# VHH binders against o26223, part 211

Target 1, 191 residues: o26223
Amino acid sequence: MKLLWTSQHIKVTVHIDGKVSKMDVLEAIKTRRSIRKYQDREVPEELIDKILDAAMCGPSAVDERPWHFIVVRNREMLEKIPEVHPYGAMVKDAPVAIIVCCDSSLEKIPGFWVQDCSIASQNILLAAHSLGLGAVWTGVYPLEDRVEGIRRLFSIPEHVIPFSVIPLGYPAENPGTRDLFDPDRIHLEKW

## First folded at step 12 (VHH)

Design z48 (framework vhh_7aqx_2)
Fold by ESMFold2-Fast, scan of step 12:
Structure z48 (fold): chain B 191 residues (1-191), chain A 123 residues (1-123)
Amino acid sequence: as target 1 above (191 residues)
Amino acid sequence: QVQLQESGGGLVQAGGSLRLSCTTSGLTFSSYTFSWFRQAPGEEREFVGAITWSGGYTDYADSVKGRFTISRDNAKNTFYLQMNSLKTEDTAVYYCAAPFESYIDSTEEYDYWGQGTQVTVSS
């Protein structure tokens, strides 16, 4: 990170502006924020592939890996998501969204697919952040109306459960980071 | 938890000025983007302006550009809305806001809200 004077009037600017910098895992975890405002700029397919690769590398119960992903770039489809998801308004302005789904036919142990798909969703958020993108997890499961709305909208079969909708893009906001460490939530040796 | 509290509202004549303040607690102030919204009776809540964590970037609704200025004071954990050339149409409850981390429910970019401060412009 380097602060430089710009050629546009005298301003202090961050030299990393417009560049993706490498960050370690702890930095990525601590600095990731939900991003709901995106630049009007396409996300390359290569970056989506990297994000989905990372999503599939998460652990799953008895290695069941029940996740499937729908990549949505179609503007008309993105604009319809807020109709079935009351807190998904930002999706209409995103260049792309990933819908994380569970294929119940791949489930080996009942109920753990929720944890599996949560892991995949968080990996998408972290991978996007590490690549200079912003994303937000908008919850679908277990809210019945949202599950059925998304299922209907994307022709998702009955044995597949939509879990989350994650819009992604180059960030047009910077909310900063949160200091959330709370030592009284840590119990040594016993509750 | 995180708290945002507005102050500085009141009654003012058209053409006058007011400065609103939003004091914050429970968050790392210097790391947050902050925004102002307003809501007139019978209307939906609308965006007014925003200031990024660095203070170097601001955004405004077209209706207030050139009249309102948002600023921040990291030493005081407070951000401001300087309102000049006030019009009767600016009459509203003004809210300060900051983004929240939630995957179930959220309002676009904003989940932390102040309780609001009334601004009344008379003429």
Scores: ipSAE 0.053, ipTM 0.487, lowest interface PAE 5.4, mean pLDDT 84

Design z49 (framework vhh_7aqx_2)
Fold by ESMFold2-Fast, scan of step 12:
Structure z49 (fold): chain B 191 residues (1-191), chain A 123 residues (1-123)
Amino acid sequence: as target 1 above (191 residues)
Amino acid sequence: QVQLQESGGGLVQAGGSLRLSCTTSGLTFSSYTFSWFRQAPGEEREFVGAITWSGGYTDYADSVKGRFTISRDNAKNTFYLQMNSLKTEDTAVYYCAAFESYIYGSTDEYDYWGQGTQVTVSS
């Protein structure tokens, strides 16, 4: 926690840019979009704490909760991510990124950690959106070169697998919402 | 705001060639899979070809395989469809589309479409 050196963010404990967020769950899910352009502004530590709390509330196979998180604010480290992640170019321009990892020592059922870490990643995106931030999931696992590149950059132990890199910040773009409902993908009772 | 704009359509004789271009703006070009679709009068929109974000994988409809080539130029934010050995049945409005992969880019799927460009192949 580094709340004390960001005194301007103390009052953010109940507000987003001075206003309380009232987005309901369905609205948050339906209006969340990937955001790749960020304002040159700090994200308060209190908001990161709220996002990570939400990330850990996801379901996991046999309640294994294998996720660990690395919070990256160091500009030098963020600048190195595009070297090992071709689609991580936006990360260097973000004020902060969260790396979602699986600690394999916590895995109880082989292979389900992928779903577990996917759920944690989606919760980060939804929580960020509900708090007035923008974020995007950049894929790491299962691409071997990205996994090992991120591992080396952040000194991640061999028993821990980096799963996703999620840059986030105050949005500098406003994409419209999507209508993705497709009734042809819904089958009643049987195929 | 994302925009896709096709160019290069027109009239051509059977056996001829055309090169379609799709210029993009408002998206991180290197992060997208790009596709071409076509729609002939009275028919549904049909897949033609795709090129992944890396450029390392291309896919084509059986009807155009061996005749059409999709490519991308990340420096120009443009992708192309080189159409060789054109047939009268290739006559259609051709649309470019951008798709963001869940595996390689993000959890969101962005279906952005151009306005279409007419290709007419005469016998």
Scores: ipSAE 0.000, ipTM 0.111, lowest interface PAE 17.8, mean pLDDT 82

Design z5 (framework vhh_7aqx_2)
Fold by ESMFold2-Fast, scan of step 12:
Structure z5 (fold): chain B 191 residues (1-191), chain A 123 residues (1-123)
Amino acid sequence: as target 1 above (191 residues)
Amino acid sequence: QVQLQESGGGLVQAGGSLRLSCTTSGRTFSSYAFSWFRQAPGEEREFVGAISWSGGSTDYADSVKGRFTISRDNAKNTFYLQMNSLKTEDTAVYYCAAEFDSYIYPTDEYDYWGQGTQVTVSS
């Protein structure tokens, strides 16, 4: 089990009420962590709307914007996700999850929907963090058992591909930040 | 990416003490949370203790609470398990592990493991 900070260890004196973020973009990128433990506290619809707006602002191949989103708040449905996603156990404890999907009928160039949906997924994680929430990307595509399991569970049509399941909520852990900068991966002018 | 190496194991009498060390080659040592696990012959690997990247949070298995202490020294890229009041049932191979973050295995908290160090507690 991962080390968790209880609610007593979460600083609540700095307010982010979901209407405006106090975090700049670089800070959000550098301090975002996967959060797998959530408070028993509902996420307002207004925050979900802001997160989904941010998700749809990503670039896409030939502006195809193939993403669709399922917002899951129903406890029974959240509890069934670990049955079809073997590494999605934390989803059952989240107040809400977003399923990022590709509508293949919107695809204008073959295969680039994967990058499009990756961009949308990362924007969800960053937007959630900037609004004082925590989230984790649980991968679905290209693992066919997970794809078909999620499709069946949420009645997703055959032309729509579930890409990721992202549970989110107010964080009940504070793992801190990571310093991942590696200058050996930067090449000037040539490899 | 991260390599972990345990040291400090050995033979000790019941009631004695040992300090295990885990060293890493990672540039990001201070950003990782670390844990100790152990595995006795014929048993499953069990959690022993954990320390957050900041050192501000520690957690222990009930079997070792009050006897074992986990700590870290970020300047040395090392974290430790101080084992006091050792019992024969503490005999095991001890492994250190570093947290990782994966969207394919999002419940898996650890992927980087050391080779293990043997601790034998005699009666």
Scores: ipSAE 0.380, ipTM 0.748, lowest interface PAE 1.9, mean pLDDT 85
Fold by OpenDDE, second read of step 13:
Structure z5 (fold): chain B 191 residues (1-191), chain A 123 residues (1-123)
Amino acid sequence: as target 1 above (191 residues)
Amino acid sequence: QVQLQESGGGLVQAGGSLRLSCTTSGRTFSSYAFSWFRQAPGEEREFVGAISWSGGSTDYADSVKGRFTISRDNAKNTFYLQMNSLKTEDTAVYYCAAEFDSYIYPTDEYDYWGQGTQVTVSS
């Protein structure tokens, strides 16, 4: 049964007197899109802090919280990221990027860090969207060339694994909404 | 680029009503949130109100709350400021502004601005 997605226009939060109104979580999830074009506008540190706070609120395996975050604002570094990340071209145009990493030394159970960092990355995307920013998840792990590229570029220790690069900025595009619901992917009780 | 053009301004007596329109150019009207601002002589530009992309959310300055209403017609690429119970202090040049796919802030950080339309409220 295909859910009729009505005109899911993003509920615009009107900020009066600096008060940030947040969209509801379902709206954020449903209306979030990958944004790869950004305005020539700086992202306030306060918003980054909120985003990172959200990133750290996700669950992790046995509460291991293996994630680390590199916040990159330096233009030179942002411009270098595409050199080691073929699908990271938009990073050079973003005012800021967050690199999500795993400290393997924090793992309690090996392997679950991928899930943990994925959750953190998704929370970054949702939080950004809810704050009026656009972002995109550019995968680093598990591609070794990207992992090593980002590692070298940012002098990341061997025990720390770069997982994703997420550029953020005020959106300069609107890709619209999508209905991605597929009932054929839903199996009841058995496959 | 989006061009904004205000219309509907004029002279009105206190207690009267006026409806301003802001017409936008382009094909992406629904991708913008819109705001009204006003500037009185010798005063700073001030936020009047805003409307979300869908029209589902509006916000108003306290000074106009209950008297002014913002709406939009996506089919006409136009959004409106209905001004009721006008006061002499409402006299100003009114500007419309557009912000692309972002939250509305009562700041000057909008992507596009109209040229303004004069509203004069006489006693």
Scores: ipSAE 0.006, ipTM 0.241, lowest interface PAE 11.9, mean pLDDT 86

Design z50 (framework vhh_gefurulimab)
Fold by ESMFold2-Fast, scan of step 12:
Structure z50 (fold): chain B 191 residues (1-191), chain A 121 residues (1-121)
Amino acid sequence: as target 1 above (191 residues)
Amino acid sequence: EVQLVESGGGLVKPGGSLRLSCAASGFTFSDYAAAWFRQAPGKEREFVSAITWGGSTTYADSVKGRFTISRDNAKNSLYLQMNSLRAEDTAVYYCAAPFETYIESSDYDYWGQGTLVTVSS
């Protein structure tokens, strides 16, 4: 057995038996969609651990890696999120949500934690999609009422900033893929 | 392959000065930003200073006003002039190039082997 990652500081051993997604990276990027409807099914901890490992693999400003993650499975807590996040109604129907946070004590260059946490959030969405799950990024920062609501609800310390809430689960909708390529937005050599 | 060789470290008394050099090879140095980092024993590696290809500079708050970063593109070299040195500046100093704001955590992707600076009386 190999120790490959930890979930909430618990080391989980996963046997790599060749059962990995065969979706290539460009396909994953192009076919990922926001999913807001979930099956009434639990997401295994092993998949959450893979998603969090991927989240931490993004680049960060001056390698500060300020991200912390809260994994929420408690039904009562998930049901309270829409009370502090008006566009988070789908979270109460998800089997699990990940809250992406910035520990400001880890910040080495002021202000870049927003980009760092954005990268981590996108990696969560892509990793979930590659594993057959659906997810959506619901914004918390920079909306002060949402930041303070989420902080209070999850007992988050003052030096930690909740950035996004990402519910995820097995998809109960298939919105299809979009062709968003616009060559008019590409400028060669100068504007 | 990128090669970075730091030099200029040594033992110096508090209040003294040292000039560090970094010789770069294996890439077009003039096209990229470069930076200095340092690591004290038992501590995480920390950012010290960076310079863009155009000469714009950034400094950590702990070294502002005391350290000056500069470059010589003709010599593929990066420099750090350190003045008013303090005991807290004691560390191994690392050159990082090509440098970008978002970096991977690999120790071997963009920095050299380091040069030791000891500030002690």
Scores: ipSAE 0.005, ipTM 0.159, lowest interface PAE 13.1, mean pLDDT 82

Design z51 (framework vhh_7aqx_2)
Fold by ESMFold2-Fast, scan of step 12:
Structure z51 (fold): chain B 191 residues (1-191), chain A 124 residues (1-124)
Amino acid sequence: as target 1 above (191 residues)
Amino acid sequence: QVQLQESGGGLVQAGGSLRLSCTTSGFTFSDYAFSWFRQAPGEEREFVGAISGSGGSTDYADSVKGRFTISRDNAKNTFYLQMNSLKTEDTAVYYCAASGTDYIYSEFPGYDYWGQGTQVTVSS
């Protein structure tokens, strides 16, 4: 199936059902939007595998790559996420969610796991978009109640820190693109 | 299409007050958390305040605690920043922001939607 939509600046055609979009990197970055409404349609395992492969390719401080991922497809479990994450209401309506975690035993330099997991989360969002899916980052760390709530729901051990919950699916909304280029934020040579 | 538009900026004397508004369109207002950020000339953009989707939680930068109040009006699809006891240091362009990714206070790239900004100038 083909999804066709016209953003404010570009027209994007995405091939799904195991096909890859022809978006280049800049187009993917500029047209990716947070998607919170999903079609009632399963995401194939092969697409999840491609997304997770991309997530693990991000740069990492001293190449520590502390990432672990939990793939959640169980509807009962997805429905419990809003109980411990007040702004994760859309997760219960998604066909799948990825929980990005840090295994602290893999950390080589203190504190940089936050940047590492942020990079992995962004790569998930970009990879999903490039494959014709929509996703949104819902924050877990550094909110202690959410960290512990997600840990308990998914039996995450104490040395592992849940960082983000990213629901994803075939998009049921098209928010359009943003024109965010602001030359006043670019300083040449000095501030 | 999601859009945010600030209003209520302007010139005010130190010790005075202003109320900024952010009107929104293109999404279900009650599902989003909202924030205000500001950027002074020659400085980085900084967090000012945030309000949760339910309105039950608010947070503020230490520099504005006790002086600024964030609020929302779901019926008007609008949220506000009430600024009291203004100081010259509050002079900045103020931006409203919306995020379904919640509390990443102080980390502005995590906000999904931004307004164009409104200038606030506080004279001594």
Scores: ipSAE 0.000, ipTM 0.125, lowest interface PAE 18.0, mean pLDDT 81

Design z52 (framework vhh_gefurulimab)
Fold by ESMFold2-Fast, scan of step 12:
Structure z52 (fold): chain B 191 residues (1-191), chain A 122 residues (1-122)
Amino acid sequence: as target 1 above (191 residues)
Amino acid sequence: EVQLVESGGGLVKPGGSLRLSCAASGFTFSNYAAAWFRQAPGKEREFVSAIYSGGSTTYADSVKGRFTISRDNAKNSLYLQMNSLRAEDTAVYYCAAGTDIYSEFPSAYDYWGQGTLVTVSS
């Protein structure tokens, strides 16, 4: 796992005391909720590293792994995201956001990068939850105005497609859990 | 049985105000994102505003600064306070509740009300 942190220096190294959330995988999936309110606390780079490691472990079509990630901590940049993503107002209040991108030069089979980047996005949400953080997936692709707005804002080259913006932080809300199992959506043997 | 029931629609003059309500039953409302959508004659259903389980809000550019969404989880209710109403706000307004991703799209919402008509004219 490599991080290119050339534009940011942390003056103090933060060590996290306490328990990493210990959930079995099914419990993590069932209890993860979108979190849009964050504490005024920095997220240590060690947790971001763990989240990005998990993001890159997802399956991808023909093992193409086309994902790239931009980590945004700069307050001025976070505050500009709602200008190009009108339904991403919560991003400006987050301590950090991850932009999931597809490098189209890495694509081996046309069109499957959308599924690949969806898997990476979901892994970010699950990993954040397992580490005691909250996050939310805000949509960028396939909305052309948002794609071009985010591309321009973060100097993303033309062969790279911004897919999602995921703000994250320590949660300042607790929505609880949902019971979404619906047996009427399960068909045995045939439709 | 899951239900969302809207109320508060009516006829109002340009520049006037109106408050819509949505009563939820049959599910744990507090765990869901909730939203208002509207549909004018001959147009697709469009996003108006959403409020997430923790209380964070988002607004369509066309209503930002004029409309305020709120929720009361103890009453299983969603509200839309509409101020400075314009003729272009005329539509059937729908309450929706659903999953926490892509809340700006109708397909992201699991539960829908029947709609309440808002007419802005003199």
Scores: ipSAE 0.000, ipTM 0.202, lowest interface PAE 13.3, mean pLDDT 84

Design z53 (framework vhh_vobarilizumab_d1)
Fold by ESMFold2-Fast, scan of step 12:
Structure z53 (fold): chain B 191 residues (1-191), chain A 121 residues (1-121)
Amino acid sequence: as target 1 above (191 residues)
Amino acid sequence: EVQLVESGGGLVQPGGSLRLSCAASGFTFSSYAMAWYRQAPGKGRELVAGIYSGGSTSYADSVKGRFTISRDNAKNTLYLQMNSLRPEDTAVYYCARGDIYSEFPGYFDYWGQGTLVTVSS
């Protein structure tokens, strides 16, 4: 870690070591990229289980934990996702996808399920990355046509809302990392 | 209401240049990634070029070094400068808005009606 202060702006420099099997939390957060190209390799069930365990460890409003997950490995079903999610073309090429859903019957505070399911989705992305996999969050809620399309395709009951579709696989691309730190978005003491 | 209106297509000779424009309305243009897609006769749509809200760009290998994507956030307009045009660039070119929940080059939720580019002698 190197900390640099200037009269014009604040700069913090962190050295990242990209060792997949020993990746710490900060490395995972800073090096995770959306991956849309996958190797022709199976993802073991045990890795999916670890990812879903991590997804359920997120905070939720008044601990409502409204999330449910559909794991899709069936090639014919994966190939149908682009028909109801027009920008999910890469899903058909993934070995597996996870659909993050909200069971509205578990909701304790109106509206916070969106934040809960966002947290679960991000944990899936980070956990996948930490395990050497690539993933991408494809948006479903609040786009009504996509919500209804995914619901019909996967026989999701009316009280359950599909939130995101996350294809996963071993990455077949390396987009590199992004430098997104912007000190102009940090205000000290007041706006 | 989201609207994307393309213009600037036409007939051009090989080696020529064209500039396409896309006028956007009905959303906060500066907050979205934008892209140009094309569809040649008998082929599927392919991503040509994209630009993130922050200005970073991405190009298909077939157009890299010849095409330049840019945006004018004050005018809510997306551009594609096409140089050194080839017959294989002949296609209908579509402007597209990125999906708010996916990173580029990924997902696009609205397209315009397209503008035809024909490259022939």
Scores: ipSAE 0.000, ipTM 0.176, lowest interface PAE 13.0, mean pLDDT 83

Design z54 (framework vhh_lunsekimig_d3)
Fold by ESMFold2-Fast, scan of step 12:
Structure z54 (fold): chain B 191 residues (1-191), chain A 120 residues (1-120)
Amino acid sequence: as target 1 above (191 residues)
Amino acid sequence: EVQLVESGGGVVQPGGSLRLSCAASGFTFSSYALYWYRQAAGIERELIASITSGGSTNYVDSVKGRFTISRDNSENTMYLQMNSLRAEDTGLYYCARSDIYTEWPYFDYWGQGTLVTVSS
């Protein structure tokens, strides 16, 4: 268990073993940070199952829900990801990574699968945070060399597009917080 | 306006040392993760070292034990101390910042680069 003080000084209790999470939605969104340093500690399958359940609950254009997920725990495979993904150096040190994929055969409306997979990726990050884990979204699509590198590495079929690689684990760092609210980006009634 | 300015590059003999600096302005420096990238001739730009807002560091295997990344939030500056330099370390070194919420390269700000040449 860890105790988090949110931006509004609300005490949030997170049960690290995945049994209990009492973080409210707004606090989860505001306190989530990209985590790139992980403890040498396994993540239970039960927590991965909860995270993937949350990933599949996102809204999807015309309910196409094109998401597929690869869960990677094999150390040799994790160590190969930086070879095809330059921004994925931290993946080799993570206990597990999730690759978010789009099955293009499930696409009902052109192009919206990118939004669908973005929603799934963000839900993974938020769910991981709420369960006391840390994660980071590393981009794959639309960089053709990364898409093809990840596809070859994990034997992904031609009709499936790897979208993101998300390493996750118990955090071994505590990044600073920031206030991102910018009222200059809000326009009332017109531009 | 966000600005990142690298300095400290130069010509050095194998086994020598250099310290690179990345001076930042136009944003809250302490809130951002920062990166050193290297562009070598005929090779795509690669991430060599990173430091989070909380001070956690990561290195590509080829530089572990030889390079040290650090930051000084009071001076809005990030450093790369490079020791035991090898010919393969030759390249243009770039400073970049990332939104702490994502690691999507397209949204990082980049500096102009500083050239490091390791030659006999």
Scores: ipSAE 0.000, ipTM 0.209, lowest interface PAE 13.8, mean pLDDT 83

Design z55 (framework vhh_7nfr_2)
Fold by ESMFold2-Fast, scan of step 12:
Structure z55 (fold): chain B 191 residues (1-191), chain A 121 residues (1-121)
Amino acid sequence: as target 1 above (191 residues)
Amino acid sequence: QVQLQESGGGLVQPGGSLRLSCAASGFTFSSYAMSWVRQAPGEGREWVSSISGSGGSTYYADSVKGRFTIARDNVKNTLYLLMDSLKSDDTAVYYCAKGDLYSEFPYFDYWGQGTQVTVSS
């Protein structure tokens, strides 16, 4: 037995508020929920970088990769989004939002940028969820008023089309699981 | 207070026409997309049509394309659904809803009380 004073060595335990967890792909897809309530806490830039990397890994028509992203952390700018996006009220309470945009100069096949930006938006939601964050996709395109409102608010050039606004943060709500599997929507060989 | 009040429903024969109205108050009407949703007896709610805040974009369920027209009057704060070539399958309570199909759930923020449409001989 060693002397008792050895047990008096104090180790400082730092509590880390918010934990990044990794989950498998199927679990991430099945458990991702829209999160509209966020903790009053910053999202580290490192996590945003990981999310944007994942967004750019999606497939795109003829590899056109037309996406650009605006990262918004400025509270005054986040508070103005509900003025031009009627369903974006939760954005003002988020620590950060990502605006997914299409640069039409990068478009190789007319119209397929919509699918490209949809894939990028979904990858943002899944990546955020896998990193312990919550997010929600708020629709911009194809609603003309929202497209032009967001364009003006963020000084987006005419050849760039804002597609979605995705607020992100550490979740302050925990929605339950959903059972969405519907075998009546699956047809074998023919309708 | 957000208030939505539907009117214009009634009994109509197959092939007939109806015009539904929804009077909106308590919010800046022109700033919000608006939708029509219906519920047939014993069934869940089905989305029918949506219109953007400006009226520049309209969307329709496949079952009503070519027969129904959604419109709005932002001066009068009123949403409309013009229903043509009505079928027995269109029998339902029709609800006015604040919001659109393109926002992740909840799709709609507020609902009216509904107006009954019955298509029968």
Scores: ipSAE 0.000, ipTM 0.231, lowest interface PAE 12.4, mean pLDDT 84

Design z56 (framework vhh_8pnl_2)
Fold by ESMFold2-Fast, scan of step 12:
Structure z56 (fold): chain B 191 residues (1-191), chain A 120 residues (1-120)
Amino acid sequence: as target 1 above (191 residues)
Amino acid sequence: QGQLVESGGGLVQPGGSLRLSCADAGFTFSSYAMAWYRQAPGKERELVARIYSGGSTNYADFVKGRFTISRDNAKSTLYLQMNSLKPEDTAMYYCARTDIYSEYPSFDYWGQGTRVTVSA
């Protein structure tokens, strides 16, 4: 009998946790902005663990949960991302990036992994914001050159599809919040 | 990566036409959503037109029916055909590479701009 290991939550080995500010869910959703400028400051592993825990808590089609994550802190690797992702210039200036991937071997319903990985990506953005960090979703899938560039760069197997690259750090910009509520897009009972 | 280089601006009379070009040295031009923005003196930079990698286009209301955005992926070049020009179109015109999730154009990928002046 072999022991079968399932995916593990990332564990932080520090004796005490850092303090985190409180933000309710609606506030986090309404005030989250894409952040592309970061302080030259390390992000504690404790916060990355919290973000990834939140990422895995999203709904997924038939509970397939096909997401896998690559955490990139190596500066040489971060500096190579703009070579394969044209809108990823800010990644080289970030202290860390998370690559959201789909393991296609976990897919139960064709095509729904895209929605699953979108949910995981948005949860990363919201969790980062709630913890006082800034992040931005840079698109990879379905842009073929970006998918294969990221795959090659991070030795991602062919059955795994890189979906998004999300740099994050302590924000060095504050774009303010957006007023996006449009009642003309709400229809009562029928179109 | 690479620089965006705009060209084709100049002085033109009201009712005239200009074709702006934006050369992108980027090796993955075909994967980009591309846009034209403009900025008049003392005003905010505003979106004029956007074209997605698949060819779909979006226009600001003030240029609909007058301007046409297009791309040539083989030449890594973006175009803006400007017809029926008005004095209100006078501005510095910038091209930008904009990601699909961008709430704003990527400032790291702005060109130097090309000036369009519409006056008698």
Scores: ipSAE 0.012, ipTM 0.331, lowest interface PAE 8.8, mean pLDDT 83

